# Designs tried in a protein design chat: VH-VL binders against a5use3. Part 29

Target 1, 222 residues: a5use3
Amino acid sequence: MVIHAIVPVKELHRAKQRLARVLDAHERRALSLAMLNDVLVALSYSPVSRIIVIGRDVETGHTARAHGAAFVIDQSAALNDALHQAAADIPDHAAALVAPSDLPLLGAEDVIALTCISGDKPGVAIAPAHDGGTNLLLVSPVVGWTFLFGPDSLTHHIAAARQRHLPVHLLRLPHLERDIDDIDDLIWLAQQPGDTSAQRLARMFLERKGAQLWQSSDMPPH
Below, E stands for the ipSAE of ESMFold2; O stands for the ipSAE of OpenDDE; V2 stands for 0.75 times the mean of E and O plus 0.25 times the DockQ between their complexes.

## First folded at step 11 (VH-VL; framework fv_rovalpituzumab)

Design b6 (at its last fold request DockQ between E and O 0.88; V2 from the best seeds 0.81)
Fold by ESMFold2, look of step 11:
Structure b6 (fold): chain C 222 residues (1-222), chain A 117 residues (1-117), chain B 107 residues (1-107)
Amino acid sequence: as target 1 above (222 residues)
Amino acid sequence: QVQLVQSGAEVKKPGASVKVSCKASGYTFRSYAMHWVRQAPGQGLEWMGWINTYTGKPTYADDFKGRVTMTTDTSTSTAYMELRSLRSDDTAVYYCARDIGWGMDVWGQGTLVTVSS
Amino acid sequence: EIVMTQSPATLSVSPGERATLSCKASQSVDSYLAWYQQKPGQAPRLLIYDASYRATGIPARFSGSGSGTEFTLTISSLQSEDFAVYYCQQWYDWPYTFGQGTKLEIK
């Protein structure tokens, strides 16, 4: 099976907005790029033959090229349109793997597990999200597939697979289901085992926040 | 070589419409969105909108909504902009320009549209 | 709509000197700013993107700086071919608005 991964990347200034209460715009941009880097590292150690990053930022393109990924300019504000655009150059008989750019704990083993459960046969493998959505999607073959990410996308993708007479394989990956949306999520990320780029930044940001709080309530001298 | 070639100059009366074409060559047309920008004589640049060349979906600046239609023909790698209900202050050079996400890197030569009685 | 304001409207400078052109946004546009050069009778040419990166083929005497609301285009050692109109454009949100232009002319 020849697998082309698609990594859609949101415009960096619109990413991680709920973290604005804790992180400034520069910090949120850096975190988003670190997560992209971590996803690309995981994919590079997986059996994926080609990685296609689709986005609209100069630094997203630089990060993609640093990992040998192709970079496609996103023309759309809609995720599914961007996925169809990125898939345009994937050969009809190949498989497509969709991996979001903001999965800070994605490992190559997760991708390997997803690629193996169909047994090198036509089919659809899905890692569900916590909210009825889709965290990872592998479709083989990609020809004729319609991407339906968004609310209730798990149900919609299962239905699309059945319409095409493709078997569906579900793989639950709980460590990918936690969104990094607030300070508690950053603390959780910082405390997990590992040393990803996103984890290193989370630890650095939290240390700086602690130092700022300390300066605000310093004890009097003497 | 990457190139955008626009249709020729037009002279129109108030109330008429104009349709400007922009033919792309030297690159994959559906991989890059297309902007339309106009420039009145002696004036600055005004963004009119853009069209997603993969889906065919346009986005228009508010000042042009209701009067402008942007389309594409992927079989001929051509973008079109039609401006209706022309007024004398629509006299301008109209440019198409290729989107690269952070700028417009290739521009057409421009099409002068003159609106006069 | 994000308003882009350029200053000065006209800048008269002698060849060999340094020119500094200003662009101000009505709200933060982070680094999402492009600069264009337009010579008489020609379409605009992309000079600078993402505030500070030179487009392909643009000489090193052109440099961009700034972030947030205030941006600068600097042209060192002005050449005769540099006398043109310069536009900034924000790429933060559509509509992707332009500044009104700065005309750089020979003093």
Scores: ipSAE 0.745, ipTM 0.879, lowest interface PAE 1.1, mean pLDDT 91
Fold by OpenDDE, fold request of step 13:
Structure b6 (fold): chain C 222 residues (1-222), chain A 117 residues (1-117), chain B 107 residues (1-107)
Amino acid sequence: as target 1 above (222 residues)
Amino acid sequence: QVQLVQSGAEVKKPGASVKVSCKASGYTFRSYAMHWVRQAPGQGLEWMGWINTYTGKPTYADDFKGRVTMTTDTSTSTAYMELRSLRSDDTAVYYCARDIGWGMDVWGQGTLVTVSS
Amino acid sequence: EIVMTQSPATLSVSPGERATLSCKASQSVDSYLAWYQQKPGQAPRLLIYDASYRATGIPARFSGSGSGTEFTLTISSLQSEDFAVYYCQQWYDWPYTFGQGTKLEIK
């Protein structure tokens, strides 16, 4: 199965706004780019044939190209429109994997697991978000698909798949389900296993700010 | 070569409408949004809005909402801007410009629209 | 809307001299700032994007700096072809507003 990965990237100045009380604009941008980097690294080591980054920031473009990804200038603030734009050049027979850029703990193994559960046959594989959203979406083939990201996107994508007579596969990835929106989330990220760019940056930020790292019992399984 | 070629100058009466065309060449039309900017004689640049050339969805500046319509014809790689209910202060050079996310890197040559009685 | 204010309105500089143009935003626009050059009877030309990156084909004597609310376009050594009107434009939020322009004229 030929997979084209699509990485939609929110405008950097609009990303991680909820962290504004903790991180300044520069830090938020850095964090967003670090997360993008992590996602691109994960995808680079996964069985994807092409990575397409869609966004509107110079640094996003630089980051994309640095990882050998194609960069598409986003013409819309609407995520689904952006996704359709990004998918425009994907061959009809190919699969599309949508991976948002703000998944700091995304690993190649996650993508591999998603591809494995989907198999080589037409179908839709979804990694649900905790709030009924969609963290990862794998659609094979991409032709005829309508992206329905947003609130309750899990249900919407499932319905869309079934409407198109595609089997649906769900894969829970708990380590991807926590959004990084506040200081506690940042601490959480810093405390997770691994050493992603976002984690390193989180740790650095916390050190700068003198934040204490506490042991958390709310650790997702790895 | 990437270029935008606009339609010729227009002379209109107050209350009339004008439709300016902008033909793109040298690049994939649907890959870049198109902005419209106008400039009154001796004045600065004024952003009017832009259109998503992939979806065809426009976004207008508030000052032009209700009077402006931006459209595209992907088959001819042409963007259009229609301004209705023209008044004298609409006299300006109207530009189309290609969006690259952080600037407008290619501009049409401009279309002078003169509104006079 | 974000208001962009350029200063001075007119700048008179001799050829070979340094020119410094200012652009201020009514609120932070981070680095989402572009500079354009416009010569009489011509369409604007993109000079700088994202506050500090030169567009393709733009000479090295042009440089942009700044972030947030204060931005500067610098021409290190003015050439005869550099005398024009310069506009800044923010790309932070809609509408993508322009400054009123600075006319760079020969002293």
Scores: ipSAE 0.916, ipTM 0.953, lowest interface PAE 0.5, mean pLDDT 95
ESMFold2 (binder alone), look of step 11: mean pLDDT 94; pTM 0.949
OpenDDE, look of step 11: ipSAE 0.783; ipTM 0.896
ESMFold2, fold request of step 13: ipSAE 0.616, 0.672, 0.655; ipTM 0.847, 0.861, 0.854
ESMFold2 (binder alone), fold request of step 13: mean pLDDT 94, 94, 94; pTM 0.954, 0.954, 0.953
OpenDDE, fold request of step 13: ipSAE 0.914, 0.914; ipTM 0.952, 0.952

## First folded at step 12 (VH-VL; framework fv_rovalpituzumab)

Design d1 (at its last look DockQ between E and O 0.63; V2 from the best seeds 0.67)
Fold by ESMFold2, look of step 12:
Structure d1 (fold): chain C 222 residues (1-222), chain A 117 residues (1-117), chain B 107 residues (1-107)
Amino acid sequence: as target 1 above (222 residues)
Amino acid sequence: QVQLVQSGAEVKKPGASVKVSCKASGYTFKSYAMHWVRQAPGQGLEWMGWINTYTGNPTYADDFKGRVTMTTDTSTSTAYMELRSLRSDDTAVYYCARDIGWGMDVWGQGTLVTVSS
Amino acid sequence: EIVMTQSPATLSVSPGERATLSCKASQSVDSYLAWYQQKPGQAPRLLIYEASYRATGIPARFSGSGSGTEFTLTISSLQSEDFAVYYCQQWYDWPYTFGQGTKLEIK
């Protein structure tokens, strides 16, 4: 099976805004780019033949090029329109894998597991998100597929597959179901096994906050 | 050579409409959105909106909503902007410009639209 | 919408000297700022994108700096072809608003 991965990247200044209570704009931008880098590393060790990054930031393009990925400029359309734009360059007989740019702890083994469920046959494999969405989508063949990411996207993608008479395979990957939206999520990420770029940044940011708190609270009044 | 070539100057009366064309060459038309920007005589640049050339879906600046229609013809690599219910203060040079995500890197030569009683 | 304010409105400078043009945003636009040059009777020309990167074919005497709300275009060793109107434009969020322009003229 020939697999083309699509990695849609949100405009960096709009990403991770809930972390603004803890991280400034430069820190949130750096975290988003680190997570993109980690996703691209994971994909590069997986059975994908090509990676297509679609986004609107200069640094997103630089990160894509650094991994040998193609870069497509998102015309500021809705996510699903961007995915269709990126998929236009995928041969009809090939499979498409959609992997979000901020998927914590994605590994090549996750992609391999999705391909094993489908075998080398037409079908749709989905890793559900915690909120009724879709974390990872593999569709084979891509021709005629309609991307329906967003609220209730798991249900919508299952229905789309059934309408096209494609088998549906669900693979629950709990380690991918945690969103990084607040300080507790950042702490969780920092404490997971591994040494990804995003984890290094999370640990560095939290160390500065811990040191700041320690310095303020531990200095005796004498 | 990447190029945007616009239709010629137009003279209109108040209440009329104008449709400006912008033909792209030297690149994949559907890969880049198209902006429309106008400039009244002696004035600065005013963003009017843009169109997604892959989907055909436009986004309009608030001041132009209800009066402007932006379209594309992908078979001819051409973008169009139509401005209706023209007023004298719509007299301006109208530009198309290619979106690259962080700037407008290629501009058309401009189309002067004159609205006079 | 994000308001972009340029200063000065007109800057008179001699050839061979340095010009410094300012652009201020009503709220942070991070580094999402472009600069354009417009000569009379011509379309604008992209000079700088993302605050500090020169567009293709733009001479090294043009440089941009700044982030957040305050940005600067610097033209070192002005040449005769550099006397024009300069616009900044934010690319943080649509509507992608322009500043009102700075006219750079020979003193």
Scores: ipSAE 0.599, ipTM 0.831, lowest interface PAE 1.8, mean pLDDT 90
Fold by OpenDDE, look of step 12:
Parts: sequence; C-alpha cells; structure tokens
Structure d1 (fold): chain C 222 residues (1-222), chain A 117 residues (1-117), chain B 107 residues (1-107)
Amino acid sequence: as target 1 above (222 residues)
Amino acid sequence: QVQLVQSGAEVKKPGASVKVSCKASGYTFKSYAMHWVRQAPGQGLEWMGWINTYTGNPTYADDFKGRVTMTTDTSTSTAYMELRSLRSDDTAVYYCARDIGWGMDVWGQGTLVTVSS
Amino acid sequence: EIVMTQSPATLSVSPGERATLSCKASQSVDSYLAWYQQKPGQAPRLLIYEASYRATGIPARFSGSGSGTEFTLTISSLQSEDFAVYYCQQWYDWPYTFGQGTKLEIK
C-alpha cells in the first residue's frame, strides 16, 4: 500500500497558545518547529512514500524541505480544508496518513503499527485522542474521503468510514494523547524516554525558567 | 515564467460596476491564493481582499464588503475582481498579486479604473 | 485592524550612503512583515518577507530586521535604482494592512 503522509501545521504565531503562560512567543515557535521536526523524522523512518507539509510560515517550509518533504502553502484557516488541499495531488488509489505536527512523541513504530493494523485492503485506521478527537488518521484509498477533524472527530471519522462501507481499525497510542499545555506537561515531556528535538527544548526551557510560570502578552489577535 | 496579466483600463460612471481580470501563467494556479490591492493616484497601497484559488472562497476587507466580489476560473487560470456601486474615490490602479504565504511575490501590471461623471 | 506606520514620510539620502526606514505596528505582528519597493508607473516588488528574508533576486544591500511592533528596512549603500517608495505590510492577520509608505529620494 502506497501511503502519502499529510502534516498540517498551524501558523507558528497561533501554535501552542495554551503555553502562553509558560513560554513567550519565540519559545512557542521554537517548540512548534521542534515538534514538526520530530514528526517529520518519525515519518521519514516509516513506510510512507511521500510527506506533504501544509502551512504558511517560512520556517515551516524550510523545515519541510530540510526533511525532503513537499511543502504546500495553506490557503485556508480551516484544518479540514487544508487537508483536502494537501490531498489534492495524492493519487486516488493511494492511502493518506494525517499526522498533526504537534505530536511530541510520535515515532516510526507508531506509524508502522497503524499501517499494520489497517493492512493492505481498503479501510480506515485511527489513533484516537483522549478527548474524542483524532491523533492519527490513515485512510485507504483517499479518493472520496472527507476529513472531519475537530471536536468528536473520532466518531465522525468512524461514521464516515461506515458510510463508505470501509472497515475501521482503532489503535490506542497513550503516549500521543497528552497535550502540551502547561508547565506540568513540559515537565512530563522532558521526563519521557528519548531525546527528541522537542524534549531537548523542553528540558532547556525548564532549566532556563526554573519551572516558574511566565505571562506572555504576545498572543494572536483572535 | 511566472506572470500575472490584467485586463485593460476602464472608465466608468458613478454607480456602475467594473470587473477586472487577472490571468495567471507559469505556475499551478490553484496552489497560490490571489490578492487584490488598489492604489489611488498619488496614494499608498490598500489591501482589498484575497481568494482561495483551491476552494474559490474569498475574504474581503471590511471597507469593501458588500461591494466587491472575487472569483476564479480554474479552467483558464484567471482571477476576477468585481467592484460595484463605483464612486469617484474608487478611481485607482487595481492590482492582483500572488500569495506565497508570507508576501506577494508576483504582481499584475495593474488596471486603471477611472470613475468620473 | 492592525495599523502600520512608516517613518519618515520622505527620506533624502545621497547615493552610496546608508538608508534606514522604519515601520511600526499598532500591535505585535511577530515576524510577519513584508517590505515592498515601488517605482513610478510600476507595480510593487517584494523585497523582504518574514521581516528579514530577502526575496529572490533582491540585492544583498537590502536587509530587514525587527520583530513585534518595530521593524527596519536598511539599504547599506544606495544605488541610483533604489530611489523609490517603500511599503511595509503585516501578514499577522487580515486585513493585511500596508504602511503609508516612505519615499526615498536623492539628496
């Protein structure tokens, strides 16, 4: 099965807003890029044939290209529209793997596991989020599929699959389910096994800040 | 060569409408959004809005909402901007410009629209 | 909307000298700032994007700096072809507003 990975990336100034009390705008940008880097590394070691990054930031583009990924300029503010835009060049018969850029602990083994559970036949494989969302989505074939990311996206994607008479496979990946939203989350990330870019950055931030909370006034306008 | 070619100058009366075209070539039309910017004589640049060339969905500046319509024809790689209820202060050179996410890197040659009684 | 204010309105500089143009935002726009050059009778030309990156084909004498609310375009050694009007534009949020422009003229 030919798999094309899609990595949607929010505008960097809008990324990790929940960490605004802990990290300033520059730090949040750095963390977002570090996470993107880690996701791309994981995908590069996975059985994906092509990686497509979609976003609007120069640094996002640079990061994508540095890993040999294609970069698509996002024309939409909506995630699902961006995903459809990114999927436009994927062959109809190919599979699409959606991997958000803010999965701090994504590994190649996770992607492999998802591909294995899906098999070579048409179907949908999902790694659910803890809040009823979707962390990873593998759809084969991508033709005719409608991305339904957002609240309760797990249920929506399952329903969409069933409507198309596609089998659904669920894979729980607990290490991907924790969002990085506050100082405790950063501490958690720093304490997990491994030495990813995001982990190293988290460790550096914690050392710099002494686990103290800051307030950032550099927030997106809305 | 990437280029945008706009339609010719227009002369309109107050209350009329004008539709300016912008033909793209040398690149994949649907891969880049299109902006519209105008410039009154001797004045600065004014952003009017932009259109998602993939979906066809436009976003307009508040000052033009209700009076402007941006559209695309993907089969001809052409963007259109229609401005209605023209006033004398709408006299300007109108530009289309390609969006690259962080700037407008390719501009049309501009279309002069003159509104006079 | 975010208001962009450029200064000075007119800058008179001699060829070969350094020119410094300022652009201020009414609120933080992070690094989402572009600079354009416009010569009489021509469309604007992209010079700088993301505050500090030179667009393709732009000479090295052009440089951009700044973040947040304060930005600067610098021309290290002015050439005859550099005398024009320069605009800044924020890309932080729509409307993607322009500054009012700075006219760079020969002293």
Scores: ipSAE 0.764, ipTM 0.883, lowest interface PAE 0.7, mean pLDDT 94
ESMFold2 (binder alone), look of step 12: mean pLDDT 94; pTM 0.951

Design d2 (at its last look DockQ between E and O 0.70; V2 from the best seeds 0.71)
Fold by OpenDDE, look of step 12:
Structure d2 (fold): chain C 222 residues (1-222), chain A 117 residues (1-117), chain B 107 residues (1-107)
Amino acid sequence: as target 1 above (222 residues)
Amino acid sequence: QVQLVQSGAEVKKPGASVKVSCKASGYTFKSYAMHWVRQAPGQGLEWMGWINTYTGNPTYADDFKGRVTMTTDTSTSTAYMELRSLRSDDTAVYYCARDIGWGMDVWGQGTLVTVSS
Amino acid sequence: EIVMTQSPATLSVSPGERATLSCKASQSVDSYLAWYQQKPGQAPRLLIYQASYRATGIPARFSGSGSGTEFTLTISSLQSEDFAVYYCQQWYDWPYTFGQGTKLEIK
């Protein structure tokens, strides 16, 4: 099965807003890019044939290209529209793997596990989020699929699969389910096994800040 | 060669409408959004809005909402901007410009629209 | 909307000298700032994007700096073809507003 990975990336100034009390705008940008880097590394070691990054930042483009990924300029503020745009040049018969850029602990083994559970037949494999969302989505074939990311996206994607008479496979990946939203989350990330770019940054930030909370006034307008 | 070619100058009366075209070539039309910017004589640049060329969905500046309509024809790689209820202060050179996410890197040659009684 | 203010309105500089143009935002736009050059009777030309990156074909004498609310376009050694109007534009949020422009003229 030929798999094309899609990595949607929010505008960096809008990314990780929940960490504004802990990290300033520059730090949040750095963390977002580090996470993107880690996701791309994981995908590069996975059985994906092509990686497509979609976003609107120069640094995002640079990061994508540095890993040999294609870069698509996002024309929409809506995630699902961006995903459809990115999927536009994916062959109809190919599979699409959606991997958000803010999965701090994504590994190649996770992607492999998802591909294995899906098999070579048409179907949908999902790694659910803890809040009823979708962390990873593998759809084969991608033709005719409608991305339904957002609240309760797990239920929506399952329903969409069933409507198309596609089998659904669920894979729980607990290490991907924790969002990085506050100082405790950064501490958690820093304490996990491994030495990813995001982990190194988390460790550096914690050392620099002495695990103290900050307030940042550099927030997006809305 | 990447280029945008706009339609010719227009002369309109107050209350009329004008539709300016912008034909793209040398690149994949649907891969880049299109902006519209105008410039009154001797004045600065004013952003009017932009259109997602993949979906066809436009976003307009508040000052033009209700009077402007941006559209695309993907089969001809052409963007259109229609401005209605024209006033004398709408006299300007109107530009289309390609979006690259962090700037407008390719501009049309501009279309002069003159509104006079 | 975010208001962009350029200064000075007119800058008179001699060929070969350094020119410094300022652009200020009413609120932080991070690094989402572009600079354009416009010559009489021509469409604007992209010079700098994301505050500090030169667009393709732009000479090295052009440089952009700044973040947040304060930005600067610098021309290290003015050439005869550099005398024009320069605009800044924020890309932080729509409407993607322009500054009012700075006219760079020969002293």
Scores: ipSAE 0.775, ipTM 0.886, lowest interface PAE 0.7, mean pLDDT 94
Fold by ESMFold2, look of step 12:
Structure d2 (fold): chain C 222 residues (1-222), chain A 117 residues (1-117), chain B 107 residues (1-107)
Amino acid sequence: as target 1 above (222 residues)
Amino acid sequence: QVQLVQSGAEVKKPGASVKVSCKASGYTFKSYAMHWVRQAPGQGLEWMGWINTYTGNPTYADDFKGRVTMTTDTSTSTAYMELRSLRSDDTAVYYCARDIGWGMDVWGQGTLVTVSS
Amino acid sequence: EIVMTQSPATLSVSPGERATLSCKASQSVDSYLAWYQQKPGQAPRLLIYQASYRATGIPARFSGSGSGTEFTLTISSLQSEDFAVYYCQQWYDWPYTFGQGTKLEIK
């Protein structure tokens, strides 16, 4: 199976806005780029033959090229349109793997497991998100596929596979099911085993913010 | 050689329409959005809008909404901008320019549209 | 929409000297700012993107700086071909608005 990975990246100044209560714009940008870096590392050690990053930031393009990935400029603000744009140059017979840029605990073994569960046959393999969405999508072949990311995307992708008479394989990957959207998620990420770029930043930011809290007149509760 | 070549100068009367073409060469047309920018004589640059060349969906600046239509023909790698209900203050040079996400790196040579009675 | 204001309207500088052009945004645009040069009768030319990166083929005497609402374009050793009109443009949100321009002329 020949697999082309697509990594869609949101505009950095719009990413992780819920973390604005704790992280400033530069910190949020750095975290988003670190997560992208971690996803690209995981994909580079997986059986993916090509990585396509699609986004609209200079730093996103630089990060993509540093990993030997192709970079495509996103002309839309719509995720599914960006995915179709990126898929335009994927050969009809090839598979497409969609991996979001914000999966900081993605490992090559997760991608390998997803490819193995589908086998070398036409089909759709999905790692569901905890909220009814889609964390990873592998579709083989990519020709004729309609990307339906968004609310309830797991259900929509299953239905799309059925319309194309493609078997669906689900793979639960619990370590990928938590989004990094608020302070509690950042703490959770910092506490997980591993030493990804995003984890190192999370630990550094929390240590710095903790020290700043103790600069106030009030001592935190123990 | 990456190039944007625009249609020639036009003279129009108030109330008419004008359609300016912008033919791209030397790159994959559908991979980059196209902006339209105008410049009245002796004045600054005014962003009019842009078109997604992959989907054909345009986005217009508010000052032009209702009077402008931007389209593409992907088979000829050509973008079009039509401005309707022309007024004398629409006299300007109209530019197309290629979007790279953080700037416009390639510009057409410009098309002078003169509106006079 | 985000209003971009350039100052001064005209800057008179001698060849070989340093020129500093200012661009102010009505709200933060982070680092999403481009600079263009336009000579009479020509299309604009991209100089700087993302506030501080030089576009391909732009000589090192051009540099950009700033973030948030305040930005500068600096030309460190002014050459005769640098006398032109300069525009800033924000790339934070559409509509992608331009400043009104600064004319750089020989003193």
Scores: ipSAE 0.667, ipTM 0.843, lowest interface PAE 1.4, mean pLDDT 91
ESMFold2 (binder alone), look of step 12: mean pLDDT 94; pTM 0.951

